# Designs tried in a protein design chat: VHH binders against o75319. Part 142

Target 1, 181 residues: o75319
Amino acid sequence: GNHIPERWKDYLPVGQRMPGTRFIAFKVPLQKSFEKKLAPEECFSPLDLFNKIREQNEELGLIIDLTYTQRYYKPEDLPETVPYLKIFTVGHQVPDDETIFKFKHAVNGFLKENKDNDKLIGVHCTHGLNRTGYLICRYLIDVEGVRPDDAIELFNRCRGHCLERQNYIEDLQNGPIRKNW
Below, E stands for the ipSAE of ESMFold2; O stands for the ipSAE of OpenDDE; V2 stands for 0.75 times the mean of E and O plus 0.25 times the DockQ between their complexes.

## First folded at step 9 (VHH)

Design E24 (framework vhh_etentamig_d1)
Fold by ESMFold2-Fast, scan of step 9:
Structure E24 (fold): chain B 181 residues (1-181), chain A 120 residues (1-120)
Amino acid sequence: as target 1 above (181 residues)
Amino acid sequence: EVQLLESGGGLVQPGGSLRLSCAASGFTFDDYGMSWVRQAPGKGPEWVSLISGYGDSTYYADSVKGRFTISRDNSKNTLYLQMNSLRAEDTAVYYCARFEDTDYSPFDYRGQGTLVTVSS
């Protein structure tokens, strides 16, 4: 279906690169079939995503799609030069340990293969906020040893919106470090 | 017009099995994750299971994991729930629901439900 996801228009399309990391967060791009339901200034297609990244003088090297649907855009709508990875996440619940492991493995693999460039890992869910922010912050806390409050502040500032789901925030601040990866 | 129609509920003895079906119409079925949600008498709704549009990913509540299997046949626009090793606490109305991938309202459409009673 071509209906716009709830509250999708409320969020900035693309955040800024998170300094000291290779992460950039954004809301889900919507393929051209959705544009009939959007004003010109509200459109955010896969093409618009790459244009906005380029406007920041950045380059994507990987897209991690955390949505539980394929209805918003197809991998074929992305440049063939940019790898696409789907990690199904439900939302609402804190991602399970298997999902967290998949995310960490993908990020570690990208960083190892991209030591000689400055390409970014683009991460999105539907709004580019809760699932996206949780997994990025979880990586920074568990793998890079960043303090939870610092990781959350960095994500919020760079995304331009604050993490909203209290259960995600609580897990980041007080939950166990997932070291069994 | 989106329509979801559940069937297959009934009375079953503890330890028994039952297969629920949900016939979907009015939308592109494989664009959407589909869910089974149950509501026991006097309780709030509980997510039982979720399956992605092409069946690549499934989710199960801890209470049913290892006993229930969600599946779909996109050629027939039909969702299934195979329920094995049924317990009295599985007694509920089971609803088929279309999953909306947002952080706010997880289900935008739900069927009328089918009653499953587990009792001797």
Scores: ipSAE 0.758, ipTM 0.873, lowest interface PAE 1.1, mean pLDDT 92

Design E25 (framework vhh_etentamig_d1; at its last look DockQ between E and O 0.85; V2 from the best seeds 0.00; counts 0 for: pae E 2.1 > 2)
Fold by ESMFold2, look of step 10:
Structure E25 (fold): chain B 181 residues (1-181), chain A 120 residues (1-120)
Amino acid sequence: as target 1 above (181 residues)
Amino acid sequence: EVQLLESGGGLVQPGGSLRLSCAASGFTFDDYSMSWVRQAPGKGPEWVSLISGYGDSTYYADSVKGRFTISRDNSKNTLYLQMNSLRAEDTAVYYCARFEDTDYSPFDYRGQGTLVTVSS
């Protein structure tokens, strides 16, 4: 069996929509096979994700999965009407230029195709925090011109947890604007 | 019980090649991304390479890009590292590791390692 990812229980399942953006962040939903190792109140399935989004009066128009694994859930567990994109993102290191470009390209494509609605881009890694926060903030800084400190504060507040990795925070605050977009 | 058994290490001249293997057992191999990690004398561990469960994505440290190739054969439950154009700085114990996709502990299991020595 499937073991629960380290510290996954410590994080709120779903954040709030980030005002002025189309982003919402969440931790990875876990398919039913993981529920043997979870108390009922700890469960957070793909279905639970969509219920929680609906409870916020929001709708997902794209899910960007940043995990570097296929074991947590299958795209087939998601409604066919919601596009799913996997961007394999190595944790612990600042994402490389190829990963950043793929993320920016996906977001820009979504915004173009969804300019006539208010659907959200759901972004997750395993915990919905460090990789997720980094790429969302990198987009806001590089593409929208948001100040690094403002992007980080907005993400932290809306996720309900602060970005933790110092190398990510340092790169966002003091690193170069990224190219190849 | 998860087991990872590395092999293929040895002594090689600079510019030479080696192929490392890692036999995996005790888990569903293709469910997991797999990694090579190395530790040189007097240094901390260095992440060398990573491959997704079906092999459709790979990652390499800058120090080995273009010289090393990670691969896997899911029918044999085996992970590989092809190391070409070896340099003295590649001397290390190489560990096969099961990748844990978190920001906290990036690996949940590793083998005992296989020694690679690059020396004239």
Scores: ipSAE 0.491, ipTM 0.770, lowest interface PAE 2.1, mean pLDDT 91
Fold by OpenDDE, look of step 10:
Structure E25 (fold): chain B 181 residues (1-181), chain A 120 residues (1-120)
Amino acid sequence: as target 1 above (181 residues)
Amino acid sequence: EVQLLESGGGLVQPGGSLRLSCAASGFTFDDYSMSWVRQAPGKGPEWVSLISGYGDSTYYADSVKGRFTISRDNSKNTLYLQMNSLRAEDTAVYYCARFEDTDYSPFDYRGQGTLVTVSS
């Protein structure tokens, strides 16, 4: 059967839009096959994701999937109107420059093409926390010039959970700026 | 019901090559990313390599980049690790692991492991 990721139930399904940005973070939605292992109130499907976003009076314009697996859901489970981008991102370690660049490039491309709307960039890893938080914060720091602590605080507050990985936090606070090209 | 069985380990000289295999059963193989993890004597476990479910993405630890190649045959439910240019520091028990993709527990199942010894 489909194994529920460890501690997946412990995290809020969807965060809040990060003020001043187009980012929203959420934990990975799980396809229907996982529901048999979940209580009804624990279920969080791709459909549930969009419903929760709408409840916030927001609209997703892009989903960036940072997970390193494809078992959680399929792109076909998403509305055709919302582009899906997979960036395989290994956990535990700080994302490499290539991964960071891919993320930045995707975000910048979206912003360039979506100047006429206010659609959100939805970003998730498994728990929508560590990898997700790092890359969002990395973008804010490197591209938007946000102070590291401010970026981290903003993400944590909006996600409803705090970044947990010290190597990520340390890199954000004290690591070098990554190239934007 | 999940089972992972490694094979292919053995004694090899520095500069030599080995090919590890892992037979998987008890789950839909191509739904899961798979990994190789090794543990050397007196050391903690180390990620060696990852491969996505369909093989369209791979990851290698810096220590093995350019020398090791991870692959899979989903039709055979088998994971592979081609190890070339082996070094003494590659000596370890190598485990096949089903990748869970969390920052807490990277894998939820692993095999019993196969010993790789690189020595002159």
Scores: ipSAE 0.820, ipTM 0.904, lowest interface PAE 0.6, mean pLDDT 95
Fold by ESMFold2-Fast, scan of step 9:
Structure E25 (fold): chain B 181 residues (1-181), chain A 120 residues (1-120)
Amino acid sequence: as target 1 above (181 residues)
Amino acid sequence: EVQLLESGGGLVQPGGSLRLSCAASGFTFDDYSMSWVRQAPGKGPEWVSLISGYGDSTYYADSVKGRFTISRDNSKNTLYLQMNSLRAEDTAVYYCARFEDTDYSPFDYRGQGTLVTVSS
């Protein structure tokens, strides 16, 4: 039952920190049981995630897991010192206002509690692209006042892959600002 | 290897109720989110409902919210769909599906389906 998610190998494991923000995006880490189905250079475990973040001279202070599964890794696979937040987010459709609100509140709470450090908020879905990019960009647009095209360009450049879902892009560019969230 | 077997479909009057079951085998059931997908005659598939591996999160299509309830019993490897206040437009073959959390192929396995006909 440890099959690799479709197209997971097509994506860069970890992006770069998004300059001017505390965000870093990555694809879902896969626990040790998946490694029998991967070449050594394809492995991306929770440990590998933290090693790659450290190699960028960065430190994670929070992980937000947007997947609608608990199959790929368990919170127990993460260092006990790093908070983990699960926000079950169904892919394909634009995240609903409740999901957007939960994400924004988690980010705002982290930033308020971490004013005196430079720790990052790590955000991932399965590929670290569509749900991840949508919610990060939605935050930048709605809370930070970034222009939609600038938010999308920044995410795409730092993630190393462009947002693929047209409904997500359309909502970011032309949809309403969720100010009540 | 992986097997999904639906049951509980049938003919029902508008306003009636049905409970569908899906018996799963050949994989660790609680590792996977599970879904009910339906396909009406001459239409494409529609996602009806989704439930996380431990049952701590559920999703419903707008067309069924407030009327249908998805649940699972991991000790019995069984997925359920309780359908209340049934309407003619709920007529479809209902498939149990194993959910893939990706933006490409949302289901990797689907059962044979069970027919639900809502007719006055």
Scores: ipSAE 0.793, ipTM 0.890, lowest interface PAE 0.9, mean pLDDT 93
ESMFold2 (binder alone), look of step 10: mean pLDDT 82; pTM 0.826

Design E26 (framework vhh_etentamig_d1)
Fold by ESMFold2-Fast, scan of step 9:
Structure E26 (fold): chain B 181 residues (1-181), chain A 120 residues (1-120)
Amino acid sequence: as target 1 above (181 residues)
Amino acid sequence: EVQLLESGGGLVQPGGSLRLSCAASGFTFEDYAMSWVRQAPGKGPEWVSLISGYGDSTYYADSVKGRFTISRDNSKNTLYLQMNSLRAEDTAVYYCARFEDTDYSPFDYRGQGTLVTVSS
């Protein structure tokens, strides 16, 4: 499947590191077979991802892939030096508690094992916006004690795009804190 | 090029079972998550179930959890839905659909559908 995801071109490839955290968000990289459908300036391969992170003087220590597909790139398309974790999420509904707990567990494990470095946790869904922003903000609210509006504002500024899904925003602002890990 | 062909629908009594099949062709089947979507008379479409490309993740609507099982056989390019403990409210046209992983248009192809009628 070489068709480009709907609205993928509308979004910046990579955001900035969220200050005070180890998170950086981006849209899904597309393997080389997609490049015939893209202008040179629109290309964003796995290699392009790592080049853009390096240009910000940052280094990835983990990639968390939130997509419900494996067609855009394969784990073997990534450098062997960076761990890859797949957490399946569906794009239209708020992630369930099991998915939220898997995300929290992965982040906590990374932070515990990377105390002596400043490597980043890269998180993406298809657009690097709704599912990505929801889970990062959920972590900041539930684990770090950040106020919901502050977490959302921080994500929006660093990603360069605002969370779009009202059900996600509503759950972050007014939903219950998920304390079970 | 992309074709999805459903089969297995029919009339069944409440409490009965049916197994739906969907034969896929024209694309690399294992690259795509696949879905069953239903539309009951006079209602909008409902996502019934979703399965990841290699079958390592599944999703079910609350209305069917514990009763329906989605599965796939990538060697045969076939998607299945095992429906148990059927209820009158399960009466619908069931569509096989290829899942697009976006927040916008969730399905890019669907079949013609197969009718499931649950009645005494």
Scores: ipSAE 0.764, ipTM 0.875, lowest interface PAE 1.0, mean pLDDT 92

Design E27 (framework vhh_etentamig_d1)
Fold by ESMFold2-Fast, scan of step 9:
Structure E27 (fold): chain B 181 residues (1-181), chain A 120 residues (1-120)
Amino acid sequence: as target 1 above (181 residues)
Amino acid sequence: EVQLLESGGGLVQPGGSLRLSCAASGFTFDDYAMSWVRQAPGKGPEWVSLISGYGDSTYYADSVKGRFTISRDNSKNTLYLQMNSLRAEDTAVYYCARFEDTDYSPFDHRGQGTLVTVSS
């Protein structure tokens, strides 16, 4: 069977919008079949995600799913009005340049098409932390010109949890800028 | 009870080919990404390849890109690794592993392994 992802319960479901950006990070929503393994206060379904976003007076315009699995929820579990994009990323390793390019392209396309609204780009991996934080920070550094330490601090503060993977942090701080978009 | 059983290993000459299989049971196979992991004598484990649940995405270690092909048949609950242009350095026990999508512990179940020996 389906089991709860390792350490998933350790993390806040949804962060805050990152000020000055259109990003909001969260952990992966789990479809209703997982609720048998969760206390009521631990449940975080796709519908729970949208309720929590609305509680912050925000609206999602795009979801980018960075997980390397389709078992947690299906795109069909999301409102049809919100575009869903899957970018397969393997945890542990720093995302490759092709993956970084796909993420940047998706973000830039959304921003171009949503100039007249304030809708958010929701980004998640399993925990909404390492892969999610890496790609958001990489975008801010490479495209927006944010200093690496400032991007990391902003993400950590808004997510409510600090990036944990040292190889990701090291690449953000000292790695090359990817000008691949 | 999750069970993974590898087969297809053996002795092969450099430049030869082998096809490994892994029979999975005890879980919904297409819900999980699956991996091949190898361990050479006296070395630590190396991720060889990874395939998403529906086969939409594959990953390969740089050491095997262009030579190995991962695939799956969800109707048979079976994972495959087609190994071409085999080299002496491919000698290892090859394990089928169920991928856990986290940034820390990548595999939650592994089979018994099948030995691949590449030598003249």
Scores: ipSAE 0.725, ipTM 0.859, lowest interface PAE 1.1, mean pLDDT 92

Design E28 (framework vhh_etentamig_d1)
Fold by ESMFold2-Fast, scan of step 9:
Structure E28 (fold): chain B 181 residues (1-181), chain A 120 residues (1-120)
Amino acid sequence: as target 1 above (181 residues)
Amino acid sequence: EVQLLESGGGLVQPGGSLRLSCAASGFTFDDYAMSWVRQAPGKGPEWVSLISGYGDSTYYADSVKGRFTISRDNSKNTLYLQMNSLRAEDTAVYYCARFEDTDYSPFDVRGQGTLVTVSS
């Protein structure tokens, strides 16, 4: 599919590392076949992602892809040295407990295996905002004990865009902590 | 040109079953998640079910969970919806839709629909 996702151009490609964490959020990279529909300054391929991370003096150790599609890029478009994990999320609805626990398990596993380096966990959905911000904030709240408003503020500041979906914000602020599975 | 052609609708009694099919053409079918969306008379559209491009993830609306099964055959570019234990409230036009993974417009292409009527 060669059409650009709706409003994809409205968002910064890559945020900043979230201080005190190993997270960095970004919008979905688009494989080279999309570039005929983009100005040079609008391009954000998998290669561009790694270049932008390197420009921040950071290194990716894991990519978690939260999209429900394979049309934007393929895992084969990424360096073989960087693990790729697909966690299907629909968008529009708050991720279910199974999805939340898959995300937590992946993050905890990465952190355990990467104790002696500074590599980052890159997380994206289509815009790198709502599903991405929800799952990162949910992790910080449930696992690291961060206050909901502090987690949301940290994500918004580092992503450069504020979480937009009220149902996600409401769940983060007032929803239950997901402790048991 | 992208085309989606639904079939399999009809009149069925409560408790009955129907299988809907959607033939897709004009795009790489397995690159896209596919959806069934329904619209009952006088109501807005409702997402019924969603399936990932390779069929390794599915979603169901609470109203159909446990009764409907979405599946796909990528070798035939065909999407299916198996509908069991049908209820009067399942009466609707059922649309095959290509899923857009965005926070805005969830579907970019839709078929013409197939009517399902559940009535005694």
Scores: ipSAE 0.730, ipTM 0.857, lowest interface PAE 1.1, mean pLDDT 92

Design E3 (framework vhh_etentamig_d1)
Fold by ESMFold2-Fast, scan of step 9:
Structure E3 (fold): chain B 181 residues (1-181), chain A 120 residues (1-120)
Amino acid sequence: as target 1 above (181 residues)
Amino acid sequence: EVQLLESGGGLVQPGGSLRLSCAASGFTFDDYAMSWVRQAPGKGPEWVSLISGYGDSTYYADSVKGRFTISRDNSKNTLYLQMNSLRAEDTAVYYCARFEDSDYSPFDYRGQGTLVTVSS
């Protein structure tokens, strides 16, 4: 059936807003059909996501879903007022330039259309850590001119978990700046 | 009970073509991305290709881009790999695998494999 993702329970559901940015990272929400396999304190549905973000006095304006699956929740499970964007990423490998470009374009478009509010860009993969952290940090480094180690530290602190994949960390620290938008 | 059964392997000459099939049962097929993974003798496993649950995204290893095509028929619970312009380096056991969207273990189930030998 509704198999819980490997190690999904090991991670905090939602991080904190990354100060100075519009980003907030979280692990993938699981639709109600998964709840029969979870204790009440382990549940993290799309509704739970929005409740936890409101508890931080924040509001989502966009969700970017980086998973390579549609089984965890459907866009229809989200409020109609919050745009949803799927960018397929396979994990394990550093995202390719096309994927990085799509992410940057989506972020830049959101920021341009939301200059007069403080709504957040919610970004998630399955664990809200490696793919999520990579693309957020890549954006901060390439677009905002943040130093790689500072971007990584900011993400790790706000997510509550450190980026784990060495190839991702290596690319962020020493890889080329992707200038194609 | 999850079951993945590969077929279509065999001996083929360089430059030839071959189509692999994988029959899936025991789970909702379109809920899962599916993969072809190969392993040549004395080498580690290589991800050949991935396809999303509804077929709206595909991934290919650089070694097979432009030569191999992954596809699926969700009405038949079947995964396919069309292999064209085959090379000696493509010789391997090809496994059908159910993709787990995880940064840790990428596959939770795989079949027994089908041998593809490219030789004249």
Scores: ipSAE 0.749, ipTM 0.867, lowest interface PAE 1.0, mean pLDDT 92

Design E4 (framework vhh_etentamig_d1)
Fold by ESMFold2-Fast, scan of step 9:
Structure E4 (fold): chain B 181 residues (1-181), chain A 120 residues (1-120)
Amino acid sequence: as target 1 above (181 residues)
Amino acid sequence: EVQLLESGGGLVQPGGSLRLSCAASGFTFDDYAMSWVRQAPGKGPEWVSLISGYGDSTYYADSVKGRFTISRDNSKNTLYLQMNSLRAEDTAVYYCARFEDYDYSPFDYRGQGTLVTVSS
């Protein structure tokens, strides 16, 4: 299946690093087989991702893939030097506590292993917006003590697009803090 | 041309078991997560279960967790739902659906469905 994800072209490929954090958000890269469906300026392959990160004078140390599909690119399409972690998430409801804990654990582990460098944690779902923004904001609120509205504003500004799913926004603003078990 | 064909529905007694199958064709089956969606009489559709392309992740609605098991055989392009401890409330048409990883419209193709009736 080489069809482009719905609305994928509507979003910027890569956001900016979120200041004060190690996070950068982007939409899903599409492997070489999708290029026949795209104009040259629309292409965003795994190679294009790393080129765009480098052009911001940043370096990826981890990619967290939140999609519930393997059709867009394979881990083998990424440089061997960058770890890849798959956390399966669906877009129909707020991620469950187990998923939130897995995300927090991966981020905390990365930060412990990378104290002496400034490498980034790249996070994406299909559009790099709703599931991506939810989990990054959930981390900032629960672990870093950031106020919900500040976390959301920071994500929206750096991603270049606002979180769209009302149930995700509502959970971030008014939901319980998820304890790190 | 994507085709999904469900089978295995029927009439069963409460507490009984039933196994549904879905034969998929017209696409690379293991590239896609697959779902079972049901619609009970007079109700809207409910997500029952979801399985990742290689079967390494599954999701279940709370209403079926611990009773139903989703599985797939990619060599046969077939999706399965094993239903145990069936209840009257499980009565529904069960649809096989191809999952599209899009927050607002998660299914791009659905089969014609297979009827499951749980009644004494």
Scores: ipSAE 0.682, ipTM 0.837, lowest interface PAE 1.4, mean pLDDT 92

Design E5 (framework vhh_etentamig_d1)
Fold by ESMFold2-Fast, scan of step 9:
Structure E5 (fold): chain B 181 residues (1-181), chain A 120 residues (1-120)
Amino acid sequence: as target 1 above (181 residues)
Amino acid sequence: EVQLLESGGGLVQPGGSLRLSCAASGFTFDDYAMSWVRQAPGKGPEWVSLISGYGDSTYYADSVKGRFTISRDNSKNTLYLQMNSLRAEDTAVYYCARFEDHDYSPFDYRGQGTLVTVSS
């Protein structure tokens, strides 16, 4: 089926690049089959994603898909020039250490391979908010040494929506630093 | 429309095994992650296990890790739960559920359930 995810329309499609980082967050793109459920101004296909990134004078170099589904779009819907990585995450619970490690490894690998360009790492879950914001903030805190409240504030400002899950916020603010080495 | 039909529940002794099945119809089965959710008498629902649409990722609650195995056969539109080393605390109604990937209502369809009783 082509059922629209609950409250997907409530969120901005794409945030802004997070200054001082290579991250940009967005909600999940929906393939063409979903468009009959949407007004023209609500559509956000994979093509629309790349058009909106270009409108910001940015370029994607990697997409990290944190959803636990393949129904919204297929990797084949993306340009062949942009690598796609699926990291399965289940919402509701704080991502486990293995998931956090996979995310950090992917980001670190991209940055090493792309030191000579300014391409972005696009990160999304279904709404581009809770799982997305958690993993980006976790990276900034654990790897870049950013203070938790500063990481959260930066993400919230650039995404245009505040992290909503209290357990995610609590873990970021008061949880231990995870040294995945 | 969408239908989920569970089977395989029953009475089993502690240490025994059961295999639950769920026949799905009315949607493209391999587009959706599928879940087993249980509810013990007097308790709230517990997510037991989750499997991605193509079976390349699985999740298990800590209470069942190493004992239960979720699997699916997309050619038959069927979800399975192999339950080994059953304990009295596994007694519950087990529901097959279609997973929605978001933070609000994770299951949009659920079957009628199948009762599993673990007792001597």
Scores: ipSAE 0.734, ipTM 0.864, lowest interface PAE 1.1, mean pLDDT 92

